# Designs tried in a protein design chat: VH-VL binders against q0atu2. Part 349

Target 1, 119 residues: q0atu2
Amino acid sequence: MLDKKARIRTSREYRNVFEKGKRLSGRFLIIYYVENALDNNRFGFITNKKIGMAVIRNRIKRQLRAIVREYQGQVKNKHDIVLVARAGIGKSSFEGMEKDYIAIMKKAGLFARNANKID
Key: E = the ipSAE of ESMFold2; O = the ipSAE of OpenDDE; V2 = 0.75 times the mean of E and O plus 0.25 times the DockQ between their complexes.

## First folded at step 17 (VH-VL)

Design tj44 (framework fv_dusigitumab)
Fold by ESMFold2-Fast, scan of step 17:
Structure tj44 (fold): chain C 119 residues (1-119), chain A 121 residues (1-121), chain B 111 residues (1-111)
Amino acid sequence: as target 1 above (119 residues)
Amino acid sequence: QVQLVQSGAEVKKPGASVKVSCKASGYTFTGYDINWVRQATGQGLEWMGWINPYAGETGYAQKFQGRVTMTRNTSISTAYMELSSLRSEDTAVYYCARDYDYYETSYFDYWGQGTTVTVSS
Amino acid sequence: QSVLTQPPSVSAAPGQKVTISCSGSSSNIGDTHVSWYQQLPGTAPKLLIYDNNRRPSGIPDRFSGSKSGTSATLGITGLQTGDEADYYCGTWDDSPSAWYVFGGGTKLTVL
């Protein structure tokens, strides 16, 4: 789904975002985010065991990647952003996760003002 | 400063219910999940379940399914754990704890002081 | 019986080094990260180590953690009388369902 260059890939890179980044929570999602020194955005995705069994965690991770890819062009450049699924996300619909993502990104100031406009 | 303050000790008869409260301060209450853990006298820690205070969703340990209910009131930043059909083996200290997500797991970074529940005739 | 196995007790003299083991399986320690909690007598547990080997602010560097395969280890160097406590490892498991599992606890006695 996402180009390799747009993914956070190593444990060291993930921990850098958790340690130096800002935290903002939504209903079922948390983001940790920090400005990077690259020419592009990078995304990471975490679905830990409290979410549920592997099948559920893998589904959620795929759905979050699809959401991020859909809105990738609306994200302010030069950020490393990690999405963390919260307890209970397995009960959310795809639309619910998408709505939560948009709301969090807008609150963080990472989205263009009209990012969610559908005309 | 982050603080979780629990309600006072309770003495209950077998078959009764108990409801323990956990009032959070010093952080955005809805931003962190709350877990409940108990400890019988001289025994180890036993996880009971979690609540997501924003969404209201809960998850419970299989052992407590059907007897435990976790709720919250966001207007007063308070989480609740109610345990019904009490038995003598439910005599324990009950803790609430804040769930912190870091990398590929989560852990309990702040704990309430504990609430002693004694079940006796 | 706990899912994560710890020795019931360990003891050492002041100034010595002690290690506490925590043994699990592929559904817990084997594929996620371990935390350690210290419980002083009469108090609530306190986070001591997270992410296998990281310390929260305020925890001295005498405390360390490591993980190999399905086991984790807590190390304490320069042992002090104030370290007498129960120590618990903990992590998430997804078998049979999602739940947080603690080790049985280890009572540390300073001789």
Scores: ipSAE 0.861, ipTM 0.930, lowest interface PAE 0.7, mean pLDDT 92

Design tj45 (framework fv_dusigitumab)
Fold by ESMFold2-Fast, scan of step 17:
Structure tj45 (fold): chain C 119 residues (1-119), chain A 121 residues (1-121), chain B 111 residues (1-111)
Amino acid sequence: as target 1 above (119 residues)
Amino acid sequence: QVQLVQSGAEVKKPGASVKVSCKASGYTFTGYDINWVRQATGQGLEWMGWINPYAGETGYAQKFQGRVTMTRNTSISTAYMELSSLRSEDTAVYYCARDYDYYETSYFDYWGQGTTVTVSS
Amino acid sequence: QSVLTQPPSVSAAPGQKVTISCSGSSSNIGDTYVSWYQQLPGTAPKLLIYENNRRPSGIPDRFSGSKSGTSATLGITGLQTGDEADYYCGTWDDSPSAWYVFGGGTKLTVL
């Protein structure tokens, strides 16, 4: 599980990222991201009803948390980052979501170049 | 500056197919899902489906499954909606709309001007 | 028939206030956020309200939204003749599968 300090938990905090952050889209993921005034990164995860029924949304959310956890050491410090699942993500494999996440984070300039796992 | 510009009106015979286009400009085309909504003469809005223009994945309303196909061409920032086996009841204005994801929901923030499709003998 | 129920029409005089209801269920309005769309005669719909009560840039504060339980309400104050339009609520539903549902629409007449 991600440490509690590494999670965006309140609706106010989520809305702050959506309203002040930058938006970047991948194949199955959108990220909204903004610098924070903390000593660490925080992540949020959104799977709205267009993704599918609750079982699918919950599975995707768990898989995204696992991916973020695996790569958290590669993310530049002091950012709030919200991952939003896009339409069609339920048809993606775990590996496909992982590759999409890495590609988006690199494009956003949020991955430390020396710590990347693919390519 | 966001614009969705749709193809012109079509008149089709029953049993034919129609393909409506929706050309996007003013934003990164692959960055937002596109939804298709129709409005039959004198009726309300009816959702038909979505396409994720980055991944190419689609989802359709149950009513239209088997008759509708949504595609896109990223090189010209254009989405397409093709409806086959047309009946007089398919006479409607067809809209494309951009899907904006915002905290736990999404909504249609920009709409095309609509394409009138008339199905008559 | 529509999954979300709206009155077919409402009317009021210029300068007055009107409210338009949108009734759903636990699988849609009861469990997620509502948007409202305005459709002027002969035009495409336009986003009027999102996330129950938020206005896009350019929408005057005469337009407001609220949600209680499985119902949403659009409020319009200071009615103008240019407000004559069809108004639709809309939201995502996951029953029986994921789909976007619209209300049946409400025709607003400014008498």
Scores: ipSAE 0.855, ipTM 0.927, lowest interface PAE 0.7, mean pLDDT 92

Design tj46 (framework fv_dusigitumab)
Fold by ESMFold2-Fast, scan of step 17:
Structure tj46 (fold): chain C 119 residues (1-119), chain A 121 residues (1-121), chain B 111 residues (1-111)
Amino acid sequence: as target 1 above (119 residues)
Amino acid sequence: QVQLVQSGAEVKKPGASVKVSCKASGYTFTGYDINWVRQATGQGLEWMGWINPYAGETGYAQKFQGRVTMTRNTSISTAYMELSSLRSEDTAVYYCARDYDYYETSYFDYWGQGTTVTVSS
Amino acid sequence: QSVLTQPPSVSAAPGQKVTISCSGSSSNIGDTYVSWYQQLPGTAPKLLIYSNNRRPSGIPDRFSGSKSGTSATLGITGLQTGDEADYYCGTWDDSPSAWYVFGGGTKLTVL
């Protein structure tokens, strides 16, 4: 589970990332990201109704949080990052989502040199 | 400038198939989902389905399941919607539209000009 | 029949104000954000309002949106003859499955 301080919480904070951030899309994920003035990273997760029924949306959110948590040590500090699920993500495997996340974060320049799983 | 340009009008006989194209320009084609919406003469807008042009995944409205197929060709930034087993009630203008994700929803920020499909005789 | 309910028509004179309602349910408007689309005669729909109340660049501030409960409202002030069009509300629904639902459309006549 991600620590409370590592989570974007309010609608105002989410909208700030959408409005001021850069957008980068992958196969099943879009990220919006901005540098923050904090000493830590914060993540947000969005699975809107086009993704599917609540059961599917909740599973996707849970899986994305697990992926972000696994790779959090490789993310460059001081960023607010929102992950938006794209249409069709419900048909992706967990490994597919994980690979997409790594590819997007590397392309955005948000990962340290290596983006491999850490022990 | 973002633009979606659709193929020209089609006249088809009942039982035929029609394939409408939607060519995108002015943005990264694979970065945005494409939706298809139709409008019968004098009637409202009816959602048909979406395609994720990066992943190739699709979702269709139940009414069209089994008759509609959505595809894309990323090398030419073009999405396609094929409707088979055409009936006279399929006579409509067919639109493609770009899906934009913002916060907790998405909406159609740019639309193609429409393709008129007439099914008669 | 459309899932979202709009009045079939509204009319007013140039310079006046109109409001167009859009009524839904807890699985759509009550649970997510609404967009509005303008369709001028013989043209494709155009995004007019998104996220309940936000305007894309190029849309004048005469157009506004709001949402309360399971209903949304489009407001148009300072009516011009060029506003004569069909107006549609739209949003995502997840019942019985994920789909985009439109209102039935409202024809605005500027007298």
Scores: ipSAE 0.865, ipTM 0.930, lowest interface PAE 0.7, mean pLDDT 92

Design tj47 (framework fv_dusigitumab; at its last look DockQ between E and O 0.85; V2 from the best seeds 0.81)
Fold by ESMFold2, look of step 18:
Structure tj47 (fold): chain C 119 residues (1-119), chain A 121 residues (1-121), chain B 111 residues (1-111)
Amino acid sequence: as target 1 above (119 residues)
Amino acid sequence: QVQLVQSGAEVKKPGASVKVSCKASGYTFTGYDINWVRQATGQGLEWMGWINPYAGETGYAQKFQGRVTMTRNTSISTAYMELSSLRSEDTAVYYCARDYDYYETSYFDYWGQGTTVTVSS
Amino acid sequence: QSVLTQPPSVSAAPGQKVTISCSGSSSNIGDTYVSWYQQLPGTAPKLLIYDDNRRPSGIPDRFSGSKSGTSATLGITGLQTGDEADYYCGTWDDSPSAWYVFGGGTKLTVL
């Protein structure tokens, strides 16, 4: 799915984004984001046990990865961005998560231009 | 800066309902979930459930399913917990707490002052 | 009654060290991260430790946390009379469904 270089991989890297980054919250998602020293963006995906059992958490991560992949070309470079699932996300649709992601990324100023390709 | 201020003490008869409020200030109310926790006199903490104030979605502890309802009014940054069919065993201090997501977990970083609910005949 | 087992009480003299244990299972402590809460007499609980071993701002470094397997430990060094409180471990559990579980609590008596 996402290129290996576009992934946040270690717990230390994830925690750095939580500690140093800005936080914005939407209906079903929270993003934490911080500028990095790379030429590219890196994305991370977080669920925790309050979301549900592992099968539900894995489904949500898969859906979020698909959304990020769809819009990654519109994201300003040099950012580490962690998507965190909020309590209640299990009731959302794929479309609901997608709309939430776009709204949050726009509020964060992370799109190079408005995303106009949402259905 | 962050504050959670709860409604005052309540005295109820068995079979009644109680609704406790939790007013948030100093942060964006819809940006963090609210959990409710109770504590009977001389006893430990007991988790009751959460509400996502943006989405309005809730999750309740199994023990309270069917008796608890958590709601909110986002225009006044206030969460509510209503417990029905009260029994003397429901006599407790009821707390609201803000849920902060960190890595692969979350924790309760700010708590309300507590609301004493007494259920007696 | 609690899924997370703590000793009901511990005591020590001022200046001493104590540890408070919290024993859980693979569905909670063994697979996620533990927080500790301090409840001084007559007050709401306060976050003391998060993410197993991290301290929020304003918590002195004589409070520490650690985890091994399905057990977590709160350490308090240089005990002060003001540390006399109830201490609770807590974490998320997803068995049988998602819920937050607290330990039964440990009353710390200083002296």
Scores: ipSAE 0.835, ipTM 0.921, lowest interface PAE 0.8, mean pLDDT 92
Fold by ESMFold2-Fast, scan of step 17:
Structure tj47 (fold): chain C 119 residues (1-119), chain A 121 residues (1-121), chain B 111 residues (1-111)
Amino acid sequence: as target 1 above (119 residues)
Amino acid sequence: QVQLVQSGAEVKKPGASVKVSCKASGYTFTGYDINWVRQATGQGLEWMGWINPYAGETGYAQKFQGRVTMTRNTSISTAYMELSSLRSEDTAVYYCARDYDYYETSYFDYWGQGTTVTVSS
Amino acid sequence: QSVLTQPPSVSAAPGQKVTISCSGSSSNIGDTYVSWYQQLPGTAPKLLIYDDNRRPSGIPDRFSGSKSGTSATLGITGLQTGDEADYYCGTWDDSPSAWYVFGGGTKLTVL
């Protein structure tokens, strides 16, 4: 579970990231991201109805939160980042989603160069 | 300068298959899902399915399951929709459309010009 | 048959205001955001409204959207002859499976 202060909470905050942020796509994930004026990073997670029924969407959301939590210390500070699940993500393995997340974050320049997995 | 350009009109006999192409330009092809939508003459829009051109995964409307196949070729930024076992009721204009994710939903922000498919004996 | 219900036609004179309704259920409009598409005669649909009430760049402010419960409404003020078109609402549904559902379409005639 991510700390309360590390979560994007309101629809207004989500829409701000979509409107002002940059978009970058991976195989099963899209990120929208913008620098914030806070002391910390905040993450949002979206699994819309095109992904599947509620049980699938809930599983994907849980898995994405676990991945973000694991790599939280490698993310450059002061960003709001929204992860959007793409069509077909329900067919991905956990490891596939994790690999996709790492690749997209590196491409966005949001991981430190040569950043390693947090022990 | 986002464009989706579709292949030309087709005339087919009942029982045949048709394969419609949709060539994307002006954006990163693999970065957006593509949806297929059809419209019979004088009728409304009907969703057929989606393809994620990065992963190659697809999802189809239940009505078309078993006779629709969606594919893509990333080297030429082109998506394909093939419909088999054609019936006269499949006579329609077929559209490809780009899927844009915004907040808790997605929608079709750019559309191809359409491909007319006529099924007659 | 269309999952979302729209009136088949609506008519008004230039300069007037029209509204087009779109009725769904708790598994679609009641649970997610609605988009509207304009289809001019002989052309492909064009995105007109997204996220219930937002306009893409280039869409004039005389077009507006709203939603209450399981129904969405498209409003057009200052009606012009160039607005003659078919209008479709659309959204995602997850019943019986994930799919995009359109309204039946409304033909707008400017008299």
Scores: ipSAE 0.875, ipTM 0.935, lowest interface PAE 0.6, mean pLDDT 93
Fold by OpenDDE, look of step 18:
Structure tj47 (fold): chain C 119 residues (1-119), chain A 121 residues (1-121), chain B 111 residues (1-111)
Amino acid sequence: as target 1 above (119 residues)
Amino acid sequence: QVQLVQSGAEVKKPGASVKVSCKASGYTFTGYDINWVRQATGQGLEWMGWINPYAGETGYAQKFQGRVTMTRNTSISTAYMELSSLRSEDTAVYYCARDYDYYETSYFDYWGQGTTVTVSS
Amino acid sequence: QSVLTQPPSVSAAPGQKVTISCSGSSSNIGDTYVSWYQQLPGTAPKLLIYDDNRRPSGIPDRFSGSKSGTSATLGITGLQTGDEADYYCGTWDDSPSAWYVFGGGTKLTVL
C-alpha cells in the first residue's frame, strides 16, 4: 500500500491536479500531472462506473496502486499524478496495464533518467 | 475548438447495414472515448455503446450486441458505427458524442450534428 | 421504458422558475454522478450540467443541478423563450456491465 503522504486524498487536491495539470492519455490510462511544492510525489486513482461493477473497479484500483508502488522510486519527485482508468482496462492483464503505465509515464517525462525497470 | 462531424443521411432497406462516420477535430482523437447515441423520431435518447479510439476497445449495450460494430481510423480521426440487420425500428437520428472522463464519472461534452438513418421497405 | 424517469413535460412563463426531476435507483443515480443535456428543437443534445451540479463553460447560472438519494433535479430560473427544449438526465449504470442510461426526456414549454 502507498504511504498516506504519497496519496492524493481530498477532492480539492484532485481538482487542483485536474485543473492545473497536464493531461496525457494512453491505451488504458489517462494521467493528469502537475508539480507540487512537496518533497514527495502523490498519486491519485480514479475508476468510474464506465469500467464496470464495483468489484472490477476495486480490482483495477488495487492493480494500479501495485504498479505505481512498484515504480514509485523511479518517478521524478515533486509531482501530483492522478491516474484515470479508461473503460477498456477491465479486459486488460496486469502486464498490459503496467506496460501502458510505463509508456504514458515515459511520454510524460516523469521517470528519472537513471530508471532501470522501465526498459 | 472541438468538433464532431458526422456523415450524411442514409436510407436503407430492412436487413441491410448502415455505417455512420464521425470525424473528430480540435483535440487528440485517441485520448477520448466516443459514444454513440440514437434517437427515434419523437422519442428519447438511447445509448448504444462506446469505443476507445486508442486501440479500438468497445463496449456495447446489450440490446445491440451482435448487431453493432464500432470502429475507428486514427489516421483521419474518424469513428464509425455500423448497424446490421436493420429494422424499421432502427429508424432514428444517430449521434456520436465525446466522452469526457472526470473524477468518478464521465459525460458527453461534445456531440456530432446527428445522422438520420431511415429504414423502410 | 427508460431506466431513469422524468416528467414528460413542464411549462412556465418567461421569468419563472421550473424544475425537472429525474428518478433512478441505487445502481445509477444513487451511486454515480448525473449529467443533464439540453436538446433544442431539431438540434443535437448539448451538455448542460455534469457531476450533479456543475456547469460547463458557457452555461449560465440560471441552470442548476442537484441530487438527493436516487433522484436528481434540474432547475432553470429566469426562464427564457430560448430555453424551450427537451431535457435529458443521464448517468452510468453497472448492472451487470457498464452502460449509460438516459431519462425519458422532458419537454419544456415556455408559455
Scores: ipSAE 0.757, ipTM 0.925, lowest interface PAE 0.9, mean pLDDT 94
ESMFold2 (binder alone), look of step 18: mean pLDDT 93; pTM 0.952

Design tj48 (framework fv_dusigitumab)
Fold by ESMFold2-Fast, scan of step 17:
Structure tj48 (fold): chain C 119 residues (1-119), chain A 121 residues (1-121), chain B 111 residues (1-111)
Amino acid sequence: as target 1 above (119 residues)
Amino acid sequence: QVQLVQSGAEVKKPGASVKVSCKASGYTFTGYDINWVRQATGQGLEWMGWINPYAGETGYAQKFQGRVTMTRNTSISTAYMELSSLRSEDTAVYYCARDYDYYETSYFDYWGQGTTVTVSS
Amino acid sequence: QSVLTQPPSVSAAPGQKVTISCSGSSSNIGDTYVSWYQQLPGTAPKLLIYDTNRRPSGIPDRFSGSKSGTSATLGITGLQTGDEADYYCGTWDDSPSAWYVFGGGTKLTVL
């Protein structure tokens, strides 16, 4: 799915985004985000125990990674972005999570205006 | 300044229902989940459930399932916890608390002052 | 019975150090991060430690947290009379239904 370089991997890197980043919430998703000094975006994914059992957490994480991959070309470059699943996300459909992701990214100003145009 | 302000003390008869309110201020109400926790006199903290104020979804501890209902009114930034079929053992201080997601967990960073509910004949 | 086990009480003199243990299992402390809450007499609980070992703004560094295996520890150095309170550990449990679990609480008496 996502290139290895496009993923936040270490606990130190995650905590850096939480400590220095901005927070914005959607219906089922929270993002923490900060500009980076790299030539690309990096994404992190968190599904903590309050959302349900491991089977549900693993499904949500896979679905969020698929959504992020689908829209990665629309995201403004040079950001570290962590997606956190909110309580109740397990009751959302894939389409519901996708819609929430698009809404929160637009509200954060992280979607490039021309990224979705066919040239 | 983040504040959670709860409704005043209640005295109820067994079998009645009680509805406690928790008014949030100083932050975006829909941006943080709210948890409810109770504490009987001289006893420890007991988690009751959570509400996501944006989506309206809830989750309840098994012990309270069927007796507890958590709701919210976003226009006045207020969460509610209603407990029905009250028993003497429900005599406790009831707290609302804001849920903060940090890394791979969440915790309660701000708490209401508590609402004393006394169930007596 | 609490899912997380704490000693019911601990006591020490001003200036001394105490530790408060919180024992859980692989479904909670062994697999996630722990928070600690301080409850002064007659007040609501207050967040003291999060992410096992981090302090919120305003919490002095004489309060510390740690974890080993399925147990967490709260450390308090330089005890002051104002530290006399009940202390609770808490975390999410990976039981069949997700739920937040608290320790039974530890009453700290500063003599």
Scores: ipSAE 0.862, ipTM 0.931, lowest interface PAE 0.7, mean pLDDT 91

